# Ledger of designs, part 35: VHH binders against q9yez8

Target 1, 342 residues: q9yez8
Amino acid sequence: MVEARGGLDPRRLFKAYYSLSPPVEEPRDIAYREFAFQLFDGDVYVRHIGFDSMEELLSYMAREAPKNAYYSVARYSLPTARSMEEKGWLGSELMFDIDVDSLEGCGEVLGDSCLSRGYKQAVRLVEALYRDFGVPSTLYFTGNRGFHVLADCGWCRRLGREERREIARYFTLEGLRLELIIPRPGRRGVRPAPPSPDDPGLRGWIARAALERGVDLSAVHEAIEDLLDDVRVAIDVKVTQDISRLARIVGSLNGKAGLLVARLGLEGFHPGDWLSPFRGEVEFRASARLEESRILGRTVSLEPGRVYSMPAHIAVLLQLKGYGAVAGGEVVVRAAAGWRPL
Below, E stands for the ipSAE of ESMFold2; O stands for the ipSAE of OpenDDE; V2 stands for 0.75 times the mean of E and O plus 0.25 times the DockQ between their complexes.

## First folded at step 19 (VHH)

Design Z4 (framework vhh_7aqx_2; at its last look DockQ between E and O 0.82; V2 from the best seeds 0.00; counts 0 for: pae E 3.5 > 2)
Fold by ESMFold2, look of step 19:
Structure Z4 (fold): chain B 342 residues (1-342), chain A 124 residues (1-124)
Amino acid sequence: as target 1 above (342 residues)
Amino acid sequence: QVQLQESGGGLVQAGGSLRLSCTTSGFTFSRYAFSWFRQAPGEEREFVGVISWSGDYTDYADSVKGRFTISRDNAKNTFYLQMNSLKTEDTAVYYCAAKRTYMLYTSPSEYNYWGQGTQVTVSS
């Protein structure tokens, strides 16, 4: 663990983190991946980078201390080439992006409750990929206000843009015809079978959501909008369609919040200091108002012009979000706590 | 109050084209799916076509597929029905309808908001 004096800019904090043998997860088939980074110096993006080994990647990150660090969901025969055609595309993983700020009521709110809502959707996505498609997948926190789900399977690597769009449609529900999935009763006494929790696909998910709410399975249409909200996953379809999309390097820091990109389990997500390598108590000078909010497990309120004593991991997040600046104190940087508490 | 109003109806010769408009107000346009229905005298309203709230997905009645196209213009809070290769059996009052949903619905009983209708008459 290396201590950093209070008042350091975020570049020095990131440099310290990457210098401490950070727990960065090696991307699978690293030599086939394009890497990209956003650097603090000039806010420039550097793309078309390749590495033959994890040692090379870690050395680069320790040297450059990137603001954001990415690798391609695609495998390429020549990942350093500029154009997709020249790169020699070999296939891409399926990637799903849940941007918490796109959820109803979350775009203007800092807070753990919006992260919890995004997490629940991401878990259901992981469960549905397995249950409905037989595809195991991995869930990641993006280090800011979002979640990624990545699935790497043989049949999905060569899927085209429209096939990926259809997979995404299954989760967003947009453009599906509910009457083909759960028909309404007919005019001449025909009563379609109600959905069952054992039904495949969306019918099964609607039935299970109904049971959770105590809704009679024969009357799902009475509550259908609430049930559809329960089963829908608000993914960004454009991300899933894009075979050249970049994923974040697990164990890297997200420059918008100073939090770790973290691999998550399905048993719960409780934001806290374990998402940050930054420790210590600092003085924070607020420049914007923040109504009382739960931030990384702590209650925080800000009034402009006031100075607050707070933990470093929260102060760094608030500074990166534009709510003020660290004005004093001492920040200790340590290797990440690893996995979140269950 | 929520308002939907059709326009663009009229008399047209068989084989001709018309473009219907449905102007909307009183709700957030981008959160709604929109549909066209039509009704001849003494008949039930029948589904013509529907467009999803993003505009990315459409569906049409078999009788109009390939001839009619639904579109939407978020800047004008208006959606349209382009009718080409019109036939005399397309003669009807055309209604626009709206439902706050991301799914597609083709039954008139699913729709909460309706226009007053516009007459389309296709002559031989």
Scores: ipSAE 0.291, ipTM 0.691, lowest interface PAE 3.5, mean pLDDT 87
Fold by OpenDDE, look of step 19:
Structure Z4 (fold): chain B 342 residues (1-342), chain A 124 residues (1-124)
Amino acid sequence: as target 1 above (342 residues)
Amino acid sequence: QVQLQESGGGLVQAGGSLRLSCTTSGFTFSRYAFSWFRQAPGEEREFVGVISWSGDYTDYADSVKGRFTISRDNAKNTFYLQMNSLKTEDTAVYYCAAKRTYMLYTSPSEYNYWGQGTQVTVSS
């Protein structure tokens, strides 16, 4: 239990969590990964850390209580080397980052509607990776405003920056030519077949989008821009093309929201208290205005200077987001607060 | 109201350079792909080049590839056509066009918004 007398120190909360031996997922080939941590103390960013075992990692996290915790998507022969050349790159997982900030109408607040939209895109990404590329992947909530999709396969690992960028374009649609995917009827009377949902690649996805919107497959061109909105996945290409990118440790906390980095299934995503290890009812003093929003399944609004009673998982989130501070009450920290790595 | 306005056209000698600008208003600039087209007397309007919404991708007609460059400035709601090593056959009215899309289009029929055009004349 962490008492919020006169204010709640986020470091103390995180320390409490990591001291409980939380269910953190072991990165595959842990000894070949670089680890990085952002600490609360001075916002120091520590890189080039290596661990030989999960026990060592957990011990470190319990001791240091990082604000953010990362591991490299790359495997290295010498992960602790400071220079990339000395690290000895052995290959990298394929990583995709979907941030809800890239979605239209999504503001700064962690709203459930935006998370839902992001999740939907992430699911499509996972499905497309499998259907179109034959690559299984894993979906994670980042603990804040985004989703990560990681794919690990033999040929994936060997991809360079440009190849990864090209794969990213398949999902973002940027720079692609529609006429190569769905040709228009030529002047010479040749009518291309309309797209079919059974068609491979983007052609099939466009057809499926058409069907979902009730658009005739023969009229796809007339509604193509709307359909492309449904097909497009708003990934950060910079993340995907970077062979040395860092991913968040699953089971760790995101320092921006105080939520868990969580592995997700494809059956649905309903933000709630299960994403937080923090429990209890607390008093929260607002310092900024927040318009009515749905956050983690609860409707929340804030006026500066007012004190609110609310659940700890929401209060901590709001505090970390800069909307105020926990002014009273006790926060109970639980290691298995309803979520476990799959 | 959506508006596109070309500027920077004029007379230039073969081998010279010219920079065209297209200033836009009335829509969210960052969401649009932009293209340049040109039309010589008695000829059909032809594709010159296109730039994606982010500016990360460009495509050019084979006739101008390596000589022309398209860029955009989101802060100014303006995109540009830098024309180097100009040839007499580059003489035409140049049009800027806009389309709200993530993809690239090379056909004039795909674009809904057009400028009025600016004359470029390359003398021998």
Scores: ipSAE 0.740, ipTM 0.883, lowest interface PAE 0.5, mean pLDDT 92
ESMFold2 (binder alone), look of step 19: mean pLDDT 85; pTM 0.869

Design Z5 (framework vhh_8cml_1; at its last look DockQ between E and O 0.81; V2 from the best seeds 0.00; counts 0 for: pae E 18.5 > 2)
Fold by OpenDDE, look of step 19:
Structure Z5 (fold): chain B 342 residues (1-342), chain A 124 residues (1-124)
Amino acid sequence: as target 1 above (342 residues)
Amino acid sequence: EVQLVESGGGLVQPGGSLRLSCAASGFTFSRYAMGWFRQAPGQEREFVAVISSSGDSTDYSDSAKGRFTISRDNAKNTVYLQMNSLKPEDTGVYFCAAKRTSSLYTSPSEYNYWGQGTQVTVSS
């Protein structure tokens, strides 16, 4: 454990964390991945870095204490090459990015309600990938306001930009020909059977959404837009279609919130102090107003110029979000033994 | 007041081209899928093309495929239909239609708003 006293420089905090040999998850086939880092110093991005081992990666992170840490979803024969052509693309995991900012009513504040909504969509995505595509995936919290879903399969790796985009569209419902999925009565008076939750693909999802809303399956058309809203996953299609996209290193810290990139299960997500390596009670001087919000399981409100006593994990988050600064107290930095989503 | 105003129609020879425009007002254009339909004399209104609200997805009737291109400019609240290689059977009144949806619909009954139409005549 490392202790930091006084006005807290986020760089120092991050350095302390990375110096503790944190439980950073090793990317599969690490030697074939490109790594990128954003440093605190000048917000400089360093790209095209390669590591042959987890030890080298951890050493680098300990030394540089990056604000943000990334690895490529792609595998390359030469990941340190500057040009894509020279890198020699070997395939890419399928990546989905869900940002709560895309959700209605969700703003800059990292609210638990928004995270919960995002999580729910992410879980649906994971389930749909498996049920509809036969693809297992892993869900991660990005350490800020988003979730990543990574899918890895043989055919997935070989998908190009367009194919990836099409998969993404399945979830965004962009371009959906609803009439093909839920046909209306035909000209000859033939009435199609209502959708069933056991139906494959989007038809089944729509049916399930209907049931959840208490909508009769025979009346799906009357509430179809609402149901589609429930079925839609707010993924960033640009992220999914990009075969060279960078993902956050699991176990690293997100520089925007000071929270861990964490692997999540499907059984639930309860934001709390387990998402942060920072412990202790500190004084926080607010510089901006924050309406009453639930953040990491705690109700927080701020008035400019006031000093508050609060847990370090919240204080650091608020500081990184621009609401003020830690003014006093001691922060203990620990390496997390694991993530507990519940 | 919601308005859809079609323009660009006219008389053209077989093999010719036309570009139709539909200017929308009175609603949030970027949230609506836009469709083109046509109606020949004595016939029912039929689907020609549709474009999603974002413009990322399109669909066409079998007759329109390969010849027509639907596009939109959300900044201008306008949807377009580029018609190439026109045939006499393409003659009719072309209607612009709008539906608040992220999906694509081909049935006229699904659309909320309609323009007054623009005449397209393909004749030698």
Scores: ipSAE 0.046, ipTM 0.447, lowest interface PAE 3.2, mean pLDDT 91
Fold by ESMFold2, look of step 19:
Structure Z5 (fold): chain B 342 residues (1-342), chain A 124 residues (1-124)
Amino acid sequence: as target 1 above (342 residues)
Amino acid sequence: EVQLVESGGGLVQPGGSLRLSCAASGFTFSRYAMGWFRQAPGQEREFVAVISSSGDSTDYSDSAKGRFTISRDNAKNTVYLQMNSLKPEDTGVYFCAAKRTSSLYTSPSEYNYWGQGTQVTVSS
């Protein structure tokens, strides 16, 4: 027996979601992937798991109700082998990670505006992959405070660590030799051609950023740091280098926020209840202060010790983030035939 | 107030070595690319070496490649230039420079902050 101080059990929430025909998407080439899960009990991390079918994966997730669920960007001949050498690497997708908390002014601050900033960078990355490399890619929300972009193409599957590092550095602009991309005029009055929005690569991106700011294309050097900041994408280079990296299973829940890992389009990102399988009105007892913030499209503020009526999807997020606990009400969970009480 | 202070210069015989240091203060060092430039009497300031803000990328002038190594220690807010196999044509005042960027720049006109310089003299 546990008093109301314990709040709603997140393992029970996740168990209900995974038991009710969750809309989890099958990873491509499932039999070639290593799976990994974080479980609620003791923060146990389980790896080197393989599945021959989607049915096996779904059965596992319904049974174990994982806190976090992953599959490898790599394809392996022996994905359940315990060593990297024994797994038999066949190639890896190209993965890019944008962590919103690494953006200036966004660390540890809840709020939809920082998600919007990360989304904008992720869209630029998707566009640049296509425009500059000819590579289509898919954009995902990670279910918390981040975005992943995954690209799977024949030439990129077998790239080594150093080639992947160079691709990532193209987007972070680390090591950029700007004078080679946009040279300044020589001492004899020779004027190199200004960048054009039709130019390939970074030169074209700088020109397009200049036009958006109303900067004269012949004078881009005068605003160059602002223009570079516009085209830079703040990805984690180490993630992109790592051929053994894990991606989140689309449609699974992120244990930090209780939100779905979701495929996104390029037309906009507006966080809301569609990111959650949880519904209902609940009472939430705050244990920490939250300055006024827009959370999943709703304005929220908290004072410690007070009880608030709020939608379940926000209350679950706040509880998982450590701002308090659900103290009453009923949670409804998505099911194949509608919505079911918890 | 931004300050760059070079040290480690001196008189050395041809073939000798020197290690220059540049201590930085007044800005967030890890956000700045750092460069070394040199100037001989009657000549313009010329590029020697540059290192990215993270330290992961470097570039060198043709005359420095293979003999000089730029490095940085972000915990100590210091950039270094290890100079080996010194030649008389390396003689000059060596300047440390900083620019807020993750990119590498080899032109002195792009750098916003400069040290006072340290004299390196390679005598025959």
Scores: ipSAE 0.000, ipTM 0.246, lowest interface PAE 18.5, mean pLDDT 86
ESMFold2 (binder alone), look of step 19: mean pLDDT 87; pTM 0.879

## First folded at step 20 (VHH; framework vhh_8cml_1)

Design Q1 (at its last look DockQ between E and O 0.70; V2 from the best seeds 0.00; counts 0 for: pae E 2.01 > 2)
Fold by ESMFold2, look of step 20:
Structure Q1 (fold): chain B 342 residues (1-342), chain A 124 residues (1-124)
Amino acid sequence: as target 1 above (342 residues)
Amino acid sequence: EVQLVESGGGLVQPGGSLRLSCAASGFTFSKYAMGWFRQAPGQEREFVAVISWSGDYTDYSDSAKGRFTISRDNAKNTVYLQMNSLKPEDTGVYFCAAKKTYMLYTSPSEYNYWGQGTQVTVSS
């Protein structure tokens, strides 16, 4: 058990975490990856860094205690070179970014329900990649308000920016004419066939989503907005098309929320203290209003100027999000703390 | 709460051009598909052009294709219709419409919000 005394300084907490045998997963082909870090001055980015081994990476992270830690989805023959041409691009994984802030009603709202909605989209993306492209993929929580899906296959690595853009757009559904896919029933005997779960493409996805919600297939138009939201994957097309994109190091901390970047399964996602190496009970002085939210399994609301007793992992998140500051108590960083294995 | 305000209509000779604008407020513009529709006297409102929420996808009526261009500026919350090679048949009131969607719709009945319209008159 390790204590961080003297109030909450995120840099000291991250330093303690990285110094205490953090459960960081080794990026595949580490010697071919460009690494990048954001330091705790908030605006400083260090790029074009390379490591020959996991031990070298861990030593760097323990020394620098980065706010955010990244590696390239690309493999390069010379990852420390400053220009793309000099780096010698060898190929890139497919990366999909699901940002829950892009979901309806989630842009300003903290809370587990928006994460659950993003998780559901991420699982559907993993399923669709397998079904539509024959590629398995891996799902990660980004440690804040998002999910990444990464796929690495031989033909995937060779894709250029435009091919990656077109793959991403396939999942966003933008520009489709719904009335051609799910015609509305007309008056006086016009009765288009309802969608079936066995239908190909979007029509089948809508039918399966309707069954999952308990929506009658003959009445799908009554819930069509919700069904479309369920089947659309709200990915950031710019992320997927960018062959030089950075992914987060699994097991590192996300500087915006103080949560672990975590590998996830497909059976569910239930945020809780397992996403944090921070423990203790603290007094938190609120400086901003927070409407009642379920955060990491706990109900939280804040009024400016009031002091609340709360678990450290929630207080760290709220401080990093700008809702206030720890005013008392102790925040400890557990030596054996880590992410929950999948 | 939601407002759509068209401008840019007027009187023009056949073969002339007009640029219509529609300023939007009261909703998150980048989450809405936008359309232009027109109505001639004694006729029903008809589809002219539609553009997806990102601006990347458009569709046009047969009469508009090749002559009209829909575009949008999400930073200014504005959708435009550039109308070239205008014909007397283009005369009517032009309406801006909005629907919260990433898809394209060409039926007026699908749209939730409408402007008051701007008059376009092409005088023979």
Scores: ipSAE 0.376, ipTM 0.770, lowest interface PAE 2.0, mean pLDDT 87
Fold by OpenDDE, look of step 20:
Structure Q1 (fold): chain B 342 residues (1-342), chain A 124 residues (1-124)
Amino acid sequence: as target 1 above (342 residues)
Amino acid sequence: EVQLVESGGGLVQPGGSLRLSCAASGFTFSKYAMGWFRQAPGQEREFVAVISWSGDYTDYSDSAKGRFTISRDNAKNTVYLQMNSLKPEDTGVYFCAAKKTYMLYTSPSEYNYWGQGTQVTVSS
């Protein structure tokens, strides 16, 4: 329990959480991973940290109470080395990052609608990786405004920067020639066969998008721009092509929103209190205006100078986002926030 | 108002070089693929080069490959065409075109915005 008298210090909240030995997921081959932490003190990044066991990691997190916690998608022979050459790269998972900021109409507030849209794209990505590349992957909520998709296949691990970029390109559609995927009728009146949902690759996805929108497959060209919008996934290519990228530790807290990094299923995503370890009713003093928005399943609006009574999981989020501060009440911190992938 | 203004054309001898520029205004340049097309007298407008919105991907006609280079500066809202080893067959009016897309297109009909063109003449 953390008292909010005189203000709620996020560091204290995070410390409380990590002190409970929360269910943090162990990275595969933990001893071969580099760990990095952003601390509350001075926003300092600590890198090149290694752990031999989950116990050591949890102990460190409990002690340091990081604002953000990361591990490398890469495996290294010597992960604590400062230089990449000395680290001895052994391979990297294939990582995709989807940020809702890239979506039109999504502002700074962590709105449910934006998260839902991001989730939909992430699911599309997971499905495409499996269907088109034969690669199983895992989907994570980043605890703020994004989703991570990680693939750890044998051949994936060995991919270089350029190869990873090309895979990313398949999803972003950048630089692809549509005419090669969906040919236009030639001058001589020969009409190519319309795309089919059973077609491989992007052609099949375009066809499936057409069907979903009720567009006749013979008229795909007339609606091609809209269909491409449905097929395209807004991933950060820089993340995918970087073999030394850091991923967020599952079960850790995101310092920007105070939400959990959580593994998700493909059956649905419903943001709610289960994404936060913080419970209780608190008083929140707003310092900025927030238009009516749905946040974690609740309708929220704020006027500067006004004090609101609200649940702690929302208040902490709003505080971290700069909309005000918790002015009173008690926050209960739980290690088991009720993990709900649905 | 959307505007594309080409510049840099002129008379050059065979084997010479020219650099064309196209200044864009009136739209979000960084969201558009940019293309260069050319039209010789009595001929149809033909594809020369295209560049993606980020500049990371390019494509060229067979005639342009190895001789021409398309580039862009999103901060300046400008697309360029460096033309080297020019031939008499390269003579024509060169047009800049824009399409809001992530992909690359080589057909003139796919592009929504066009410049007025700049004359390139390669002659001894």
Scores: ipSAE 0.625, ipTM 0.825, lowest interface PAE 0.6, mean pLDDT 92
ESMFold2 (binder alone), look of step 20: mean pLDDT 88; pTM 0.889

Design Q2 (at its last look DockQ between E and O 0.82; V2 from the best seeds 0.00; counts 0 for: pae E 2.3 > 2)
Fold by ESMFold2, look of step 20:
Structure Q2 (fold): chain B 342 residues (1-342), chain A 124 residues (1-124)
Amino acid sequence: as target 1 above (342 residues)
Amino acid sequence: EVQLVESGGGLVQPGGSLRLSCAASGFTFSRYAMGWFRQAPGQEREFVAVISWSGDYTDYSDSAKGRFTISRDNAKNTVYLQMNSLKPEDTGVYFCAARKTYMLYTSPSEYNYWGQGTQVTVSS
């Protein structure tokens, strides 16, 4: 580990992180991607940046210490061109965004339980992409309160906005007519076949959800709202439709929480200090109330005006979220070594 | 207290146009699918058009498709039905309806909240 001194200034902490061989994952086909960054000075997005190598990207991030760092889901012939027409679009990955704060009851709640709900939806999305479309995909934590799923498949790279909307509709279920998928009994008492776990697509997912809940397959309509909630993935359709969308650079820091953008497996998500390069024990002066919550695996509560001793990774998050400020102690920035997501 | 209030009905000649509005209150409008249904005297309510909670997805009855357009303005809590090329068969009371869902439903039995209706009369 190495130390960064001078008190808690997020800009200095980020600069130290990027200067210490950060575990940044190279974007695929880096020379075809547009890069964009939000910098601390001016809080302005800089766009139309390109790199020919990972070395150039890392050098840029060490120099500029971006607040947020992005690359395009699109591949372009000329990614540095100033106009979209001149860039020469070659195709885009499929990107799915799950914003935890959009989940029912999770608006401004910081607790880990809402992250767990978002993670479970993201895992269902990855599983459904593979099962229903034959498309492998990668799951990422965004470094704040969200998850991205990225899929790169040859047939989907050149899909237009409407086709991408149809794919997103499959997961959000928005605008689908349930009676076309699971018909209700007809007027003369004739009953359609119940769904089977072997059925393709949404019918199969509804049947499997029913079996998990112990719901009779012939009676799925009596529990249909619960079953649909089990199957539905609350993605932002506009993100998926947008062929020019930006994804976060894996291993970069998210400026809202000071946490790593991390590649995730499907075996579980347990927020903790491994999501942060910041270490140390600090004194934190609260300026807002926080009801007892589990934050990055630790129980935290705050009363305004009170001073708390806490680990730096939690204090940095709370300061960036506006709950107070570090008032004493030292924050060190851990050098890149032995981090779980990489 | 949920309220749906239709307006914009009236008497129109065949081939004419009308624009119906439905003002909604008492619920989180952006979490509800909205529909238009119509009813001639002595008949069941029949499906006309439906729009998803975001406005991005719509469906129409066979008789409405190509002539009617449903739309919504979530900032104004209002759903609209633009009716063009009106025919005498379109005569009836038009109701807006709401259901808390992300899906589309075309049966009146699937909707929880209803307006009082607005009369549309297309003369023959």
Scores: ipSAE 0.396, ipTM 0.778, lowest interface PAE 2.3, mean pLDDT 88
Fold by OpenDDE, look of step 20:
Structure Q2 (fold): chain B 342 residues (1-342), chain A 124 residues (1-124)
Amino acid sequence: as target 1 above (342 residues)
Amino acid sequence: EVQLVESGGGLVQPGGSLRLSCAASGFTFSRYAMGWFRQAPGQEREFVAVISWSGDYTDYSDSAKGRFTISRDNAKNTVYLQMNSLKPEDTGVYFCAARKTYMLYTSPSEYNYWGQGTQVTVSS
C-alpha cells in the first residue's frame, strides 16, 4: 500500500507493481530480443539489454521499476551489441502502431471515444492481415493512447523496409489508384461489376463498408470518400517500416498514463479500471483545467485548485498527464494473484 | 473559397524546361492529393501527374515519365511540375487539380477543384 499523503511518487507505484511479479508476457524467443527501458531517474533510456529468461527480465523490472519497458520486434543473434551489424539481425515481426492522436477530434487526455475509434481501426487491421494476407496477429493496447498490432510469420520476418512500407500502404491507402480497385464505367458503355463483399483485398473491404453504411454496391462511387474513411487504417508507417522497432512489453506499465500494456481480443474494447493495477479511493488536487471527458468509463472534469475524490486508477492517470497530484488516500496495487496494499 | 492558381507557363523551345506552380487556398492543402492535367487545342483534358497528400507517392502519364517531376510543399500550399526535355506535343493549357483523398486519381472527373490553367507552348 502506498500512502498518498504528501504526494504520490509514480516511481513508488511502479516499483510496487513490478515487485509483485506481475503477469508480464514473455516475448517469444526472449534470448534473441533486445530490451530497452526508460527509467524514472533522469528519464534515462537504457538500451541493448538482453535476458536469457523471463525470470531475469522480471527480476530486472522489479529492481529498476522502469517508467517504460520495451523489447525489439527484431530477433538478433547478439541482442546486446550496440550496432545492428554486430547484433546480427535474424528477422523482425511486422508491427503496426495506431495512435489516437492521429484521429481528428482526439485532443482530450484519454477519451474513451477516441480509444474506441482507434480500437475499431486496429480490429480492421487485424482482420485484414488475416483475411487478405493470411497472417494472424495480436492486438495490444499500449497503455496510453494507442494500439499495437504484431504479426509474426515466416515471410513477414524477412521483409525489408520497402516491403513493409508497401504493406503499410495497403492499409493507409496512400498513393493507391482507386480505378485499379474499383474501375469506373468506360465511355463505351462498359459497366464493370460492382464490388462484392466476397472480393479479395481492398475491393472487398470497400464493399463491406458500403453494406455497413447501407450504401448500394452500384453506388459505391457516390460515397467513395466515406467508404474509404471506413476502410483506411491510420497506422504510423514509420513504425511499420522500422525493422528495429521496439514494442512495449505486454503487462508492463505505460509511464505516460500508468495503464497496462494489455492484450486485447476482437470482441470489443471498454476502457476501465481493469487497465490499471491501482485501486482505492484517493483525493486528487487538480492543477489544471480538464473539460468534461469520459475517461476509463467515468466522466471527469477538473478545475485548478479543487480537490476531488476519485478512484486511484483515474487519479494516477491524471497525475501522470500533468493535471494535478494525488493529495491523499491509499493506493492498493493489483497483481495477477489479487490485490496488495502498498 | 477554394482557389487554385497556376503559374510558370510560357513559350519554350523544344528540349527546354519549365517549372509550373500551383498555389492553393481555401482548403486544408495537406489533406488533398494534387494533380496536373493538360489540354491541347481540340483535345480532351489528359492526365499528366499526381502526388499524394504527403508527397511520398507520385504517378505520371507515360508521356510525362522520365521528363516531368511533380512535387509539393505543404508549408507553402503549393504543388509544382518540373518539366524537362519539352516537346511540341507537350503544348497545351496545364491545369492544377485537387481532391481530398489518400488515393491517387488519374481521371479528370475525379478531381473536385481546378485552376484556370497556364499556357505552355513548345515551339521552335
Scores: ipSAE 0.258, ipTM 0.652, lowest interface PAE 1.1, mean pLDDT 91
ESMFold2 (binder alone), look of step 20: mean pLDDT 87; pTM 0.877

